# VH-VL binders against o27280: the designs that were tried, part 352

Target 1, 266 residues: o27280
Amino acid sequence: MDSMNVPEVLEIKRIVEESESVKTFIFSWDFRREVRPGQFVMVWDFRDEKPMSVSLIDPVRSEIGISIRRVGEFTDRVHGLSEGDLLGIRGPYGRGFELMGRDILLVGGGIGMAPLAALADEATARGMRVDALVAARTADELLFLDRLEAAGVNISTCTDDGSCGFKGFAHERLLTLEENHDMAAVCGPEPMMFQVMRILDERDVPAQLSLERYMKCAVGICGQCCLDDTGFRVCAEGPVFWSQELSRVREFGRYRRDPAGRRVPW
Short names: E, the ipSAE of ESMFold2; O, the ipSAE of OpenDDE; V2, 0.75 times the mean of E and O plus 0.25 times the DockQ between their complexes.

## First folded at step 15 (VH-VL)

Design ca98 (framework fv_cemiplimab)
Fold by ESMFold2-Fast, scan of step 15:
Order: sequence, then C-alpha cells, then structure tokens
Structure ca98 (fold): chain C 266 residues (1-266), chain A 118 residues (1-118), chain B 107 residues (1-107)
Amino acid sequence: as target 1 above (266 residues)
Amino acid sequence: EVQLLESGGVLVQPGGSLRLSCAASGFTFSDYGMTWVRQAPGKGLEWVSSISGSGEWIYFADSVKGRFTISRDNSKNTLYLQMNSLKGEDTAVYYCTRGDYSWPFDYWGQGTLVTVSS
Amino acid sequence: DIQMTQSPSSLSASVGDSITITCRASRKISNYLNWYQQKPGKAPNLLIYEASTLQSGVPSRFSGSGSGTDFTLTIRTLQPEDFATYYCQQSLSVPYTFGPGTVVDFR
C-alpha cells in the first residue's frame, strides 16, 4: 500500500551561485545512505516536488549538492531560499552511471553538466583520465569549469554564439576531437545527446546517457518495461540508459511529454 | 496522405530576397524536424537547412549561413525559407522534406524553382 | 565536411538485370547512410535508411549493405520504373552530404 520513502527535511547549509540562472544547494548528508553520480533526489518545497540530479557528492565533508536551474514557479521559489531555510529531500533514486576502463569522455550541455560534475569527481578519484566537452548557448551558461579544472579534468568548451571556445554545437566540436575513450557519459538537451550518441556509436565508444524525463519513472511508478514505437521493449527505469537502449526509441531527441502526457517537440 | 507542397519560387535579380513556403498535411507537423534540400539544374542534391520540431534547433550549410533563415509555424503546418543576398549559385529547385538530425528525409514535396539571373 | 562519392556515375541496363551501385564516405559513418531514388522530373523518394533498412512500401528487390566507409545499393530484377538517378546521403552529422548520384538508364 504505502512506501516507507518519505521526504527528510534538511537545512540548506550553503548556496553556490553557478550562473545567473543556476544555483547549487548544499546539504549535510549521512553517507550510510549511498549516493552515486547519475542518481537524483526528489526536492520538496512543501508545496510541489520535483526530481533534481545530484551534482556534488562529498563524503569527506559529509555533503551533497543539488544544482537547480530557474525555469518555472517551483524553481523560482527554491531560488528565493537562503542558507538556513528548509527543503524536503527524498532519495536517492534511479540508476547511476557505471565507470569502466581507463579513460572517459563527458559531454554536457547546460544544466546537464550537473550530474557529470559529480561523475568527474568520482572518475578522477579512481585515477581515470577524464576529458570533458562542456557545451552551452553562451559563455555565461557554461557550468562547473572551475570545479572540473580543480579536479584535473581536460576541458574543451563550445558555445553556439562563439563567446567561449569552439563556435558551434557539441556534436560539431566532438567531430574535431579524434581521441577514442573506453566509455562516455552524456547529459543535456536531447537534440545534443542524439547527435553526440551517433558520433560515439561510429567510434565504438559505449555511452551512457542521462534523460531527465525518465527520472519520475524510477520514483515508484510500477517499473514495467514499455514498448516503444518500433516494438522494442524498453525498461522505463532511468535516468541513465546505455546508447544501445536509446537507438530504437523513436521519441528520443524528437519530443518529450508534458505533465498531461502530451507531446512537446524539441 | 503525407503531403508537402512548396511555393514561392520565381525569377529574382542577384542580391534580391525571396521567401519560400512549404505547406504540410497528413501528419502531426510539430512531431517532426523539417529540411530544405536544393538541386541546381543538371546537378545533384545539396542540403540547405534543417529545423527541429519546436523550431529551436537550426542548422545551415556553410554556403547559405548568414544569408538564409529557416523558420516554421506549427499552428499553420508551414515551413519557411527566407533567402537574402541571392547569388547565381542559388539557382535551384528547392525541396521541402520531412526529417532532420533525428529522422530520415522520408517524404519530399514536388519542389519550387528559384532562378537568380540578371 | 564528409565527402560522399558514388560509382559508377552512370550505367545502362535492361529490364531483368541486377545492378549494384557503390557509395563511399571520406570518413567512417557507421551505418548512418540513406539511399534515395529520383525519377526524371520528380522529387526524390527514400528507399533505404540506416544502410540496410528498407523504407515502408519499397519493393524487396532493393537492398542495401555496408558499414563504415563503403556501402552498396543492389537492385535485383530491374523493372521499368527503376530507371532513375540514385543518391546516397550520410546522416552521421551536419552538414548532411549527398553523393553526386548514379544515373540508371535503359540500354
């Protein structure tokens, strides 16, 4: 009938302003409950609840961080909060990233860099070589560059308007980066992820892609496999999927669903 | 049932401007990216521009970048190509096709001829 | 840009023949390759996508194969309506590029 999963009310310990539209909210965390990069939590402001990726996992300081972009009523209210204010946190949920091999490519677009920043920390701590391609529309929307640099990550940037790094899209920049990697992790807008996935597939680089829209499927909706438009049985448990799982999903990169289940094009 | 119909192709002086339209029917227009492909007389196919279903993701061939603008009106099921600073090399039949980065160019209109001549 | 080449540029064939057209990409594109047919005075039609997947409604006498840089389109038992120009197109990345075309004419 009832799940024992209830929100825990936590005090905002610190707020980091990442950009004009993005803040990271930092909480004390008991690491007896493991958190892995790629997992998310449900954030409750005592009115609405939304899934948010974990962007910082710091067991030395006993902290987690949750990065939130201002995009609507819920996120506007949360952005108005201060250190010492309370939020409900439930989780972690979902399938996290798996690390394999000696070197990894991270490709992040906008707020999609949030779960990849946590992954970068873990990969570098394991002694992996980490290359990150950080993409945004403009220079002021590039996220976590200082944190990635401090972690020893090799950074490439691109912006649509050319205000920082390569002028163009992530997939265009990726074509000029010829290094092969043992694996890749990708997070950002689905049109970017779709085009990056094809290039990684051509290079035989196994890729894991994080899809925000599948986060709610992992939170306690009965986790049955769903049939996609091609008849391929796709497990609707996310948010992280292997590229082979997404290659037959006709909706991926084309449209998503609003709260009423209606198609919203990319 | 899927139909695409281009219009707007005419004779234009070099340096002139022209807007092409493509009326779509028989499918949910906003579920698909759309593309313009052109073909110069006696030549092969050349990709010009693609636009995503929402209109937010847009790509151009280098030969037309800065001169052409692609747009769509999902409420009217119509795709547009605004062509500015036209050159003789832009003379071609312009095809409207359904598809972009995420879908093959599976249905094509009949094309509309643009002639750029002095 | 990814350059596409086709061979032959033209061929003459008779009804009932089997023909093969080749397409080569200047860099590896996995299986992200489409084939189109264009009849004289008409718009192109999609025949094959992802190198080997036949588009709905296209006759089974058409088949595609290949991966990486080298691809083939085969038409078995050529019919009168198959006399056309055939184009390959890479779908790995923008800018999307087409081959120069192969003209299949009646002998």
Scores: ipSAE 0.752, ipTM 0.880, lowest interface PAE 1.3, mean pLDDT 89

Design ca99 (framework fv_cemiplimab)
Fold by ESMFold2-Fast, scan of step 15:
Structure ca99 (fold): chain C 266 residues (1-266), chain A 118 residues (1-118), chain B 107 residues (1-107)
Amino acid sequence: as target 1 above (266 residues)
Amino acid sequence: EVQLLESGGVLVQPGGSLRLSCAASGFTFSDYGMTWVRQAPGKGLEWVSSISGSGEWIYFADSVKGRFTISRDNSKNTLYLQMNSLKGEDTAVYYCTRGDYSWPFDYWGQGTLVTVSS
Amino acid sequence: DIQMTQSPSSLSASVGDSITITCRASRKISNYLNWYQQKPGKAPNLLIYEASTLQSGVPSRFSGSGSGTDFTLTIRTLQPEDFATYYCQQSLSTPFTFGPGTVVDFR
């Protein structure tokens, strides 16, 4: 679609401060262009364009939200913006999450909770039972707990330092949780996702995992989002993959590639 | 040929500190996670700690949490284990091995003996 | 923690025998199990990973099978260099845990 290839300049309607390092930027959206959880948009600050997952999809208010963690020059500039300022948005792009069954487990690490928060809203609206395992390094980096609670989600937390919930990693916490789910969705750092995927595989729970790979273009023309061994492109075939698909990808959880094609270890 | 060489094992007093090193060669060090496994005299193998290729993802056995730290210097192809507050139960041969959550422990060094005297 | 047990704790055999060692996990671990050999006075050596995949360079007389909680290591036509201690190890989740070992000694 032509409208997806040209950035639409939108006003920042509201900003929610999720943590010291994460903000959600909310825009009016015309839902004649469907957006599904797990899809991403290209955010343009009139200098650079970067892919960002959609974290809020609200057809009742005609709003979408995009949650951004402050990690570099682009995100630092965007974090400096205020309500009323303008950003360019084009998309959505990519394959979103699929919902099936009656019960879903969400496992999110850090900013990976952003696309899962949107998925939680959709799953709950469809009458599914939603369990969420929210993981972070410290308590103040746990994201979307109030929003998940308001949606009726059953929440478990874990922090590396033990400041909230289980002391330890998401995969270690997952071993102590109920095994009864029809499907799971996972998003976060790849080492976390790799280890969570093994546990879900053992339980025969089909899982969808969202890969937040480095990419320069949403239409896949640069090839930087290509996975080893399979040739999948995150923007064309992802960012959401089934665990059965990822089980054949040797690089998953171990390394990624920079713009020059060099291996960057996790 | 993949080679791992541990060093640093000595006799140390309870409560003391010691740093072990493992020099790696024959492979791209940063592409692999690394692990320390120990073996008390006449006993079986016990996993101690693993570290990812970048050094950012670190895991410890409960018996050593808070006392040991694992680190790596990819520019020197070297893995380290800093051992603090040593106890008699820490007496063991410490093996350096290639592998972590994402790769089996496929190559092992010859080990270095740490003895904690009472 | 996932507990690993091995049976038997020790076994006496002669060259040419075929032997089987079993390993049991306290919970299901799919096929995330590795087997190691340790010869007297030497470091361990990886034999098998993902329950049944033979490590490169390991003789074909070694084989592994099993899934879930119960696993076996089989050595066909035992050779003199096979007298060693064998360990299983689960790779499903940290903390990683080893079995107590099975000693294979000369009869």
Scores: ipSAE 0.805, ipTM 0.909, lowest interface PAE 1.0, mean pLDDT 89

Design ia1 (framework fv_acasunlimab; at its last look DockQ between E and O 0.80; V2 from the best seeds 0.00; counts 0 for: pae E 2.1 > 2)
Fold by OpenDDE, look of step 16:
Structure ia1 (fold): chain C 266 residues (1-266), chain A 118 residues (1-118), chain B 108 residues (1-108)
Amino acid sequence: as target 1 above (266 residues)
Amino acid sequence: EVQLLEPGGGLVQPGGSLRLSCEASGFTFSRYWMSWVRQAPGKGLEWVSTISTGGKSTFYADSVRGRFTISRDSSKNTLFLQMSSLRAEDTAVYYCAKWYIGRAFDIWGQGTLVTVSS
Amino acid sequence: SYVLTQPPSVSVAPGQTARITCGGNKIGSESVHWYQQKPGQAPVLVVYYDSERPSGLPERFSGSNSGNTATLTISRVEAGDEADYYCQVYDDSSDHYVFGGGTKLTVL
């Protein structure tokens, strides 16, 4: 029997403080239920439920990690939890990243690095060369640097204020890098992803991008995460899309739908 | 019109060599991984080799590893398959195929017949 | 090596629904693609990512993946649907593209 759609109440085993605003919550996981980088789970605090990307996949320790940025009431409550407390987890859902080739580029912004960190672990475990461009507004918001370094990832950083690495945005830093990779995985603010995708396309680098949308059901039924023109459901056909798919999505990089279904700019 | 054309097939003796080519048109060739897939007479499809967009990474089926070499020339929109030490079991129609997404192939050439026989 | 198993043949009357299965021990966790090949022609992609349909393909073609079996479904079968059909996956462990043995669909 597949319990994929039933929330499981799990104990928080550990909490890792990644930054001032980001914590990783670690849970025991039965890996008979497969999970891939890029997939998400629905996290339930017994009051509300939100989609969160899996940021750690550790079959050896039988653990998964979910990185959560503090951005609102739900995440405030979750950030107030301690080790030993309980959360409901259902999933995983959605399309995860695929690994192609031997040399891959990861481009992440802010909390977008969460699924990419998991992908980096898998890629390095497979013996792939991994370059990661890690972007944030400020140095203190750069995520998973120690973890990535320990995994053997070649890291390049950029910050909006220049407090660490390249001063500027991810796509600007990318323009200064000449090497082409077999494929790229991208996750972060949608405007960033839009610009990065354009550059990668011009460089003939196949790219996968993880989108964030308001997701209510996570199973492709409610339609709240539907992308205009294509009808793609981020929870079902995504959240990971190929650049070829996103090129058909008019709203990509331009606007999103709020919980009421209204268009809101990025 | 999007198409892949595969010249270069023919009759070759066992132990011989043959170079296949696949010319792409109607799409940006340099943007896609490319593959060779073969089909022996009356048999099913068998993947042969794949090359990344930049040609940095190549992959081969166990049955052809060490004997076949895949390459590409973006300036000519052409994919190549250099075959050496050919065997009778290499007899097949060879298709070039374009990567789509998720390791699917959306465009195929019409194929070229390679016959290895004494 | 990873092996995909297809029935060698399936027969269906015009207007009926044909179902072609593809079995594999990990197929439920893999993305399955389907190809149609008519006699003397190159394969044509008809389903990708288990259930996605390429543009230009009729809605009669659909795919599903459950457990250890993927299924290509062709509704309202026409004479023109007579062909060989192949499932295909990518094996991450071996970096191989793997095709099923193919299924001959005969329209009676």
Scores: ipSAE 0.915, ipTM 0.948, lowest interface PAE 0.5, mean pLDDT 95
Fold by ESMFold2, look of step 16:
Structure ia1 (fold): chain C 266 residues (1-266), chain A 118 residues (1-118), chain B 108 residues (1-108)
Amino acid sequence: as target 1 above (266 residues)
Amino acid sequence: EVQLLEPGGGLVQPGGSLRLSCEASGFTFSRYWMSWVRQAPGKGLEWVSTISTGGKSTFYADSVRGRFTISRDSSKNTLFLQMSSLRAEDTAVYYCAKWYIGRAFDIWGQGTLVTVSS
Amino acid sequence: SYVLTQPPSVSVAPGQTARITCGGNKIGSESVHWYQQKPGQAPVLVVYYDSERPSGLPERFSGSNSGNTATLTISRVEAGDEADYYCQVYDDSSDHYVFGGGTKLTVL
């Protein structure tokens, strides 16, 4: 417990450029600290600390990978780093995805494919059939397609602008896909996840969804990651929730909280 | 009011067959994985079989694989266990159980006794 | 196959705290669920996800899970808590549900 609250300073071993705006930073990792798909780490650049999903879990090479989209000052600074530079990592934290059954549907939007890519590797290694719906705004932002293909995943794509695959939103593409899976895992923009969850509920497909909220402590003490009406702490009881847990959460798909705790529309 | 109701079991000879049923009410049966769990007299709980929401995937404990068949009819809110090639060690109370988050069981039937003896 | 080990019995006085253990290799990495079973009755879920309570269950029931041991804790034990208690996990490698052998709680 004590060691998990202090960042370990690690050297960036490799950087993979996944797209114009997304890089994967790879670190050596001691797997005595087990890491599960859907868990997150806190990444510290010696000024600020942000939660990031683990996208690669490779015990054979003793490596983890963390995929980061450039969206602001913190991620701009991290994207400016090179192999050999240092970052602080603490964790992992949170509840990961739970696999059950013989087939799974993954629905990922943008950077939300990062934890799902890790889950796909685990699912295919266990002999599950994996279908993935990979969504982005444009073709250039469709993430992990080569990696998913190499793992044996059946890929469907959609882009908002129609530059690759189905033109439209993930939930619109989902309506045109086969309906019968043992389970699903969903990660992406919360409005997308809400629409996808509704369709999966109508199809009687059990679903797990990964939520993002503001975090500070990552161990459930500070209260910054709480969900309205339930008291769930995203960093402790989540970030992965089953759809029936989320049915009790009025804020899901409707608003989020800023660092000051104020409600902000999505 | 959430319920799982199993009709009575019975006495069966070794090598015989028996079909168990479990009727669900008070929840949307089609949305949940369903399982059978048994308990031999004076012993602990033993998982037997599980079926997915669409009935697409079925799972069996090694002790019953090839002899038992789980099935469901969502239009009738009913879970089934077809038992064949019964052995004395299959003597137990058989419970049906509803999947709960985290891969637990939250709703259990009252159980039905199956006795396999000559 | 994954094995869960529980002590066969635990005795406590009314008003005291009972602790029932469930041992398993790296069980701290599993989600552990607990059931209470009174004689002649079906099991009842009392703790899930290591430490969460189903709606309507008393705060007296709590759980923890770390390393190789999960623990069900019942504080301020009442005579009505006398029952068998089972731990359970789901084994991802086999898609099997696994129960511990059960612990008989006696309230003297």
Scores: ipSAE 0.643, ipTM 0.841, lowest interface PAE 2.1, mean pLDDT 89
Fold by ESMFold2-Fast, scan of step 15:
Structure ia1 (fold): chain C 266 residues (1-266), chain A 118 residues (1-118), chain B 108 residues (1-108)
Amino acid sequence: as target 1 above (266 residues)
Amino acid sequence: EVQLLEPGGGLVQPGGSLRLSCEASGFTFSRYWMSWVRQAPGKGLEWVSTISTGGKSTFYADSVRGRFTISRDSSKNTLFLQMSSLRAEDTAVYYCAKWYIGRAFDIWGQGTLVTVSS
Amino acid sequence: SYVLTQPPSVSVAPGQTARITCGGNKIGSESVHWYQQKPGQAPVLVVYYDSERPSGLPERFSGSNSGNTATLTISRVEAGDEADYYCQVYDDSSDHYVFGGGTKLTVL
């Protein structure tokens, strides 16, 4: 893998407040270390180290951005930092998103929009038509809408409470969207992702999904890379996987339901 | 059994036309992007064309663009390549190939020989 | 017009290790796939995503990809490994599949 795994200490150049709970930290970056959307970095606050997806990739300004949601002690400490403060960054790591085709659907939930925002920038720069379904619990938790709009992305929203756009969950909103895309990319809470994946599979849309639990496997910390569904284990480098990989692993050897709802062994 | 079956090619004069077909079995054909890859006698593999799952997007190598048309019929589990304005340089074994993760090819047809000669 | 460069030929004795290279500008940032083709047969995928193996393939086959060079490594080579080997990437800027020129592996 990575023969030198020492964090580089970088200065926080700018902080963007995306919401009450999310901030994007921007750093100067040497693009001799290539970064692709869907990859992550390990962020070190000199006490703990956590994986964070890259949410901005800007070679023109020589900057990367890392969006962090406040959820615990580490992220609370990082949110308390100011421009000019230092963080350790190592990476990038993991399989990034891979583009194909003329149009792409992005489905993001909460902080899952962070890696998808970087992907949206790349896809639009490539000349793809980009549709984004942005999901959150409330309107105030919808992320990157202005950035996506500025990039020319066609945006649909949904919130659990109905405070913006469709009232309901991402997969329920997706069922009302009839467009057939060449591919899709999905990132958010795992239950949302698997509901969305099943719909895209039924629509014959190849999809990539980013799973946070596989980020540590990509840096040599295994255990969460293996899925034991039917007594067989399948390991793969993440965090981005094709839906074909996940469907094969999770459904192989499992029961189906017939038209009457009865379980039938596969 | 997962397979792609190509029922045969032929001999065509320069400037002529020929349609190739590739019949899929053992997997859900409609779910996958499909491609044509060719190999001239004694030469390497050359990608020719790709079609998306719904047939809405098609892509072509520069050498065949405007002359070849890729299409699919999911009701028949069949991939097609309509070749027009054929040149001697199009002489090759043509393989159909199924998309795989990472944008690889996991299943290949047996190949069909197309000879363009007077 | 992305280009992949392979040596036209590599020779190895049975039981030794064969290494077949695939050169490309910043190929380390691409996903590289490898195919084995025996005379008169269709290609067979032997390594995908730089280093992953399809089910049933011997652990003797492995891959790596860094900088400007990807490598297919075949350890403890057997006579049956004699074949042409092709690397492949996808150029997402043009939606084109790109193959290397192929390497003929001869087992002496």
Scores: ipSAE 0.841, ipTM 0.920, lowest interface PAE 0.7, mean pLDDT 87
ESMFold2 (binder alone), look of step 16: mean pLDDT 92; pTM 0.944

Design ia10 (framework fv_acasunlimab)
Fold by ESMFold2-Fast, scan of step 15:
Structure ia10 (fold): chain C 266 residues (1-266), chain A 118 residues (1-118), chain B 108 residues (1-108)
Amino acid sequence: as target 1 above (266 residues)
Amino acid sequence: EVQLLEPGGGLVQPGGSLRLSCEASGFTFSRYWMSWVRQAPGKGLEWVSTISTGGKSTFYADSVRGRFTISRDSSKNTLFLQMSSLRAEDTAVYYCAKWHIGRAFDIWGQGTLVTVSS
Amino acid sequence: SYVLTQPPSVSVAPGQTARITCGGNNIGSESVHWYQQKPGQAPVLVVYYDSERPSGLPERFSGSNSGNTATLTISRVEAGDEADYYCQVYDDSSDHYVFGGGTKLTVL
């Protein structure tokens, strides 16, 4: 797809500081190229290109937003940009979340709340009841709480250190919630997603999980995208997967691969 | 050996009632949304009704809403469709169908013929 | 309510490629699934998620979906491929499954 694979140079229209380490960059977007929650774009700073999930989809204002956490040289450079500066954007890529039913549980950890915030907007606009479990290491790393509340989402929080809400991990908090949902969507650190998925499977709640670490494979940047024991190609089918797909993948939640293809435990 | 088996069906007079059943085997029935899809003689596929895994959410085509009730008994791996106030236009082969990723149907029952006539 | 449009019939010679279309407003943003139905039999899923194939199905079956048209492509058509084919999407706004009207494939 040539036109989709050529970066379009876009001006940063607005920057929202979500936390000390996370910013949302907002761009004008032509919605003849439809974007769905769970999809990502490739962001090019004219030196390096990285995949970023779309965290805001606003057809009324003709805008998209991408939320970026400061974790390395590329993200440090992008965080140094101002309104009016330029970035290359290509996409969208990947399979987005799919909605079904009358209610949905969102479980997000850290920056994983970014694609789930966009999903929350779509789910509420669709008339679904949305419950969100927002998890982070500390209170200041809980993202999008005001945006979720403004959208009418029912929010539960947990932090590892107990600085806000339940003290503990997302899966521990989930075990104290007695609600049944028609579906769920999960995004965050892979060990968290694995534990959450197991609980949702036991509750017979169909879930979708976003594996952001494989986004580069979807655009042909990674050399190999096959998972152990299944021959399943993440680059062809990600980043969003149903729990039924991931429950049969031995790699998920247990190990990852280094550049040589060797297993590295979480 | 994943399958859906549909006993039942038959001839019923207009205004009558009939309950269809669909028994699942070879997979964990309780984990999947289930649906009924019908096909009138010589016509295409028409979705009728869907039920969530826990049975709390049910959905119906406009043509059957208020007359049909979908239900499930996961302890018996069985899906039901209770049909009431039957009309001639409800004459069709009724299939039960299992949810698949992407919101498709991967497994279908063999079909049960329901004829509504005087 | 969302509507899917299929041609009533398509004819193809053995060994050639058959293309069956499914039209819908912005259908390229939907996940499209395809079913094969032979006389007196239940439908069989042949393509899901626009282009994925169930295990055990021939690679001759493929799919695409862009803009307002999804297409089921059957390459190297065999007499046994003669059947009715239905496309299907899930309408998020109503929680309804929507089927196309069906296309009868005749292998000449």
Scores: ipSAE 0.816, ipTM 0.910, lowest interface PAE 0.8, mean pLDDT 88

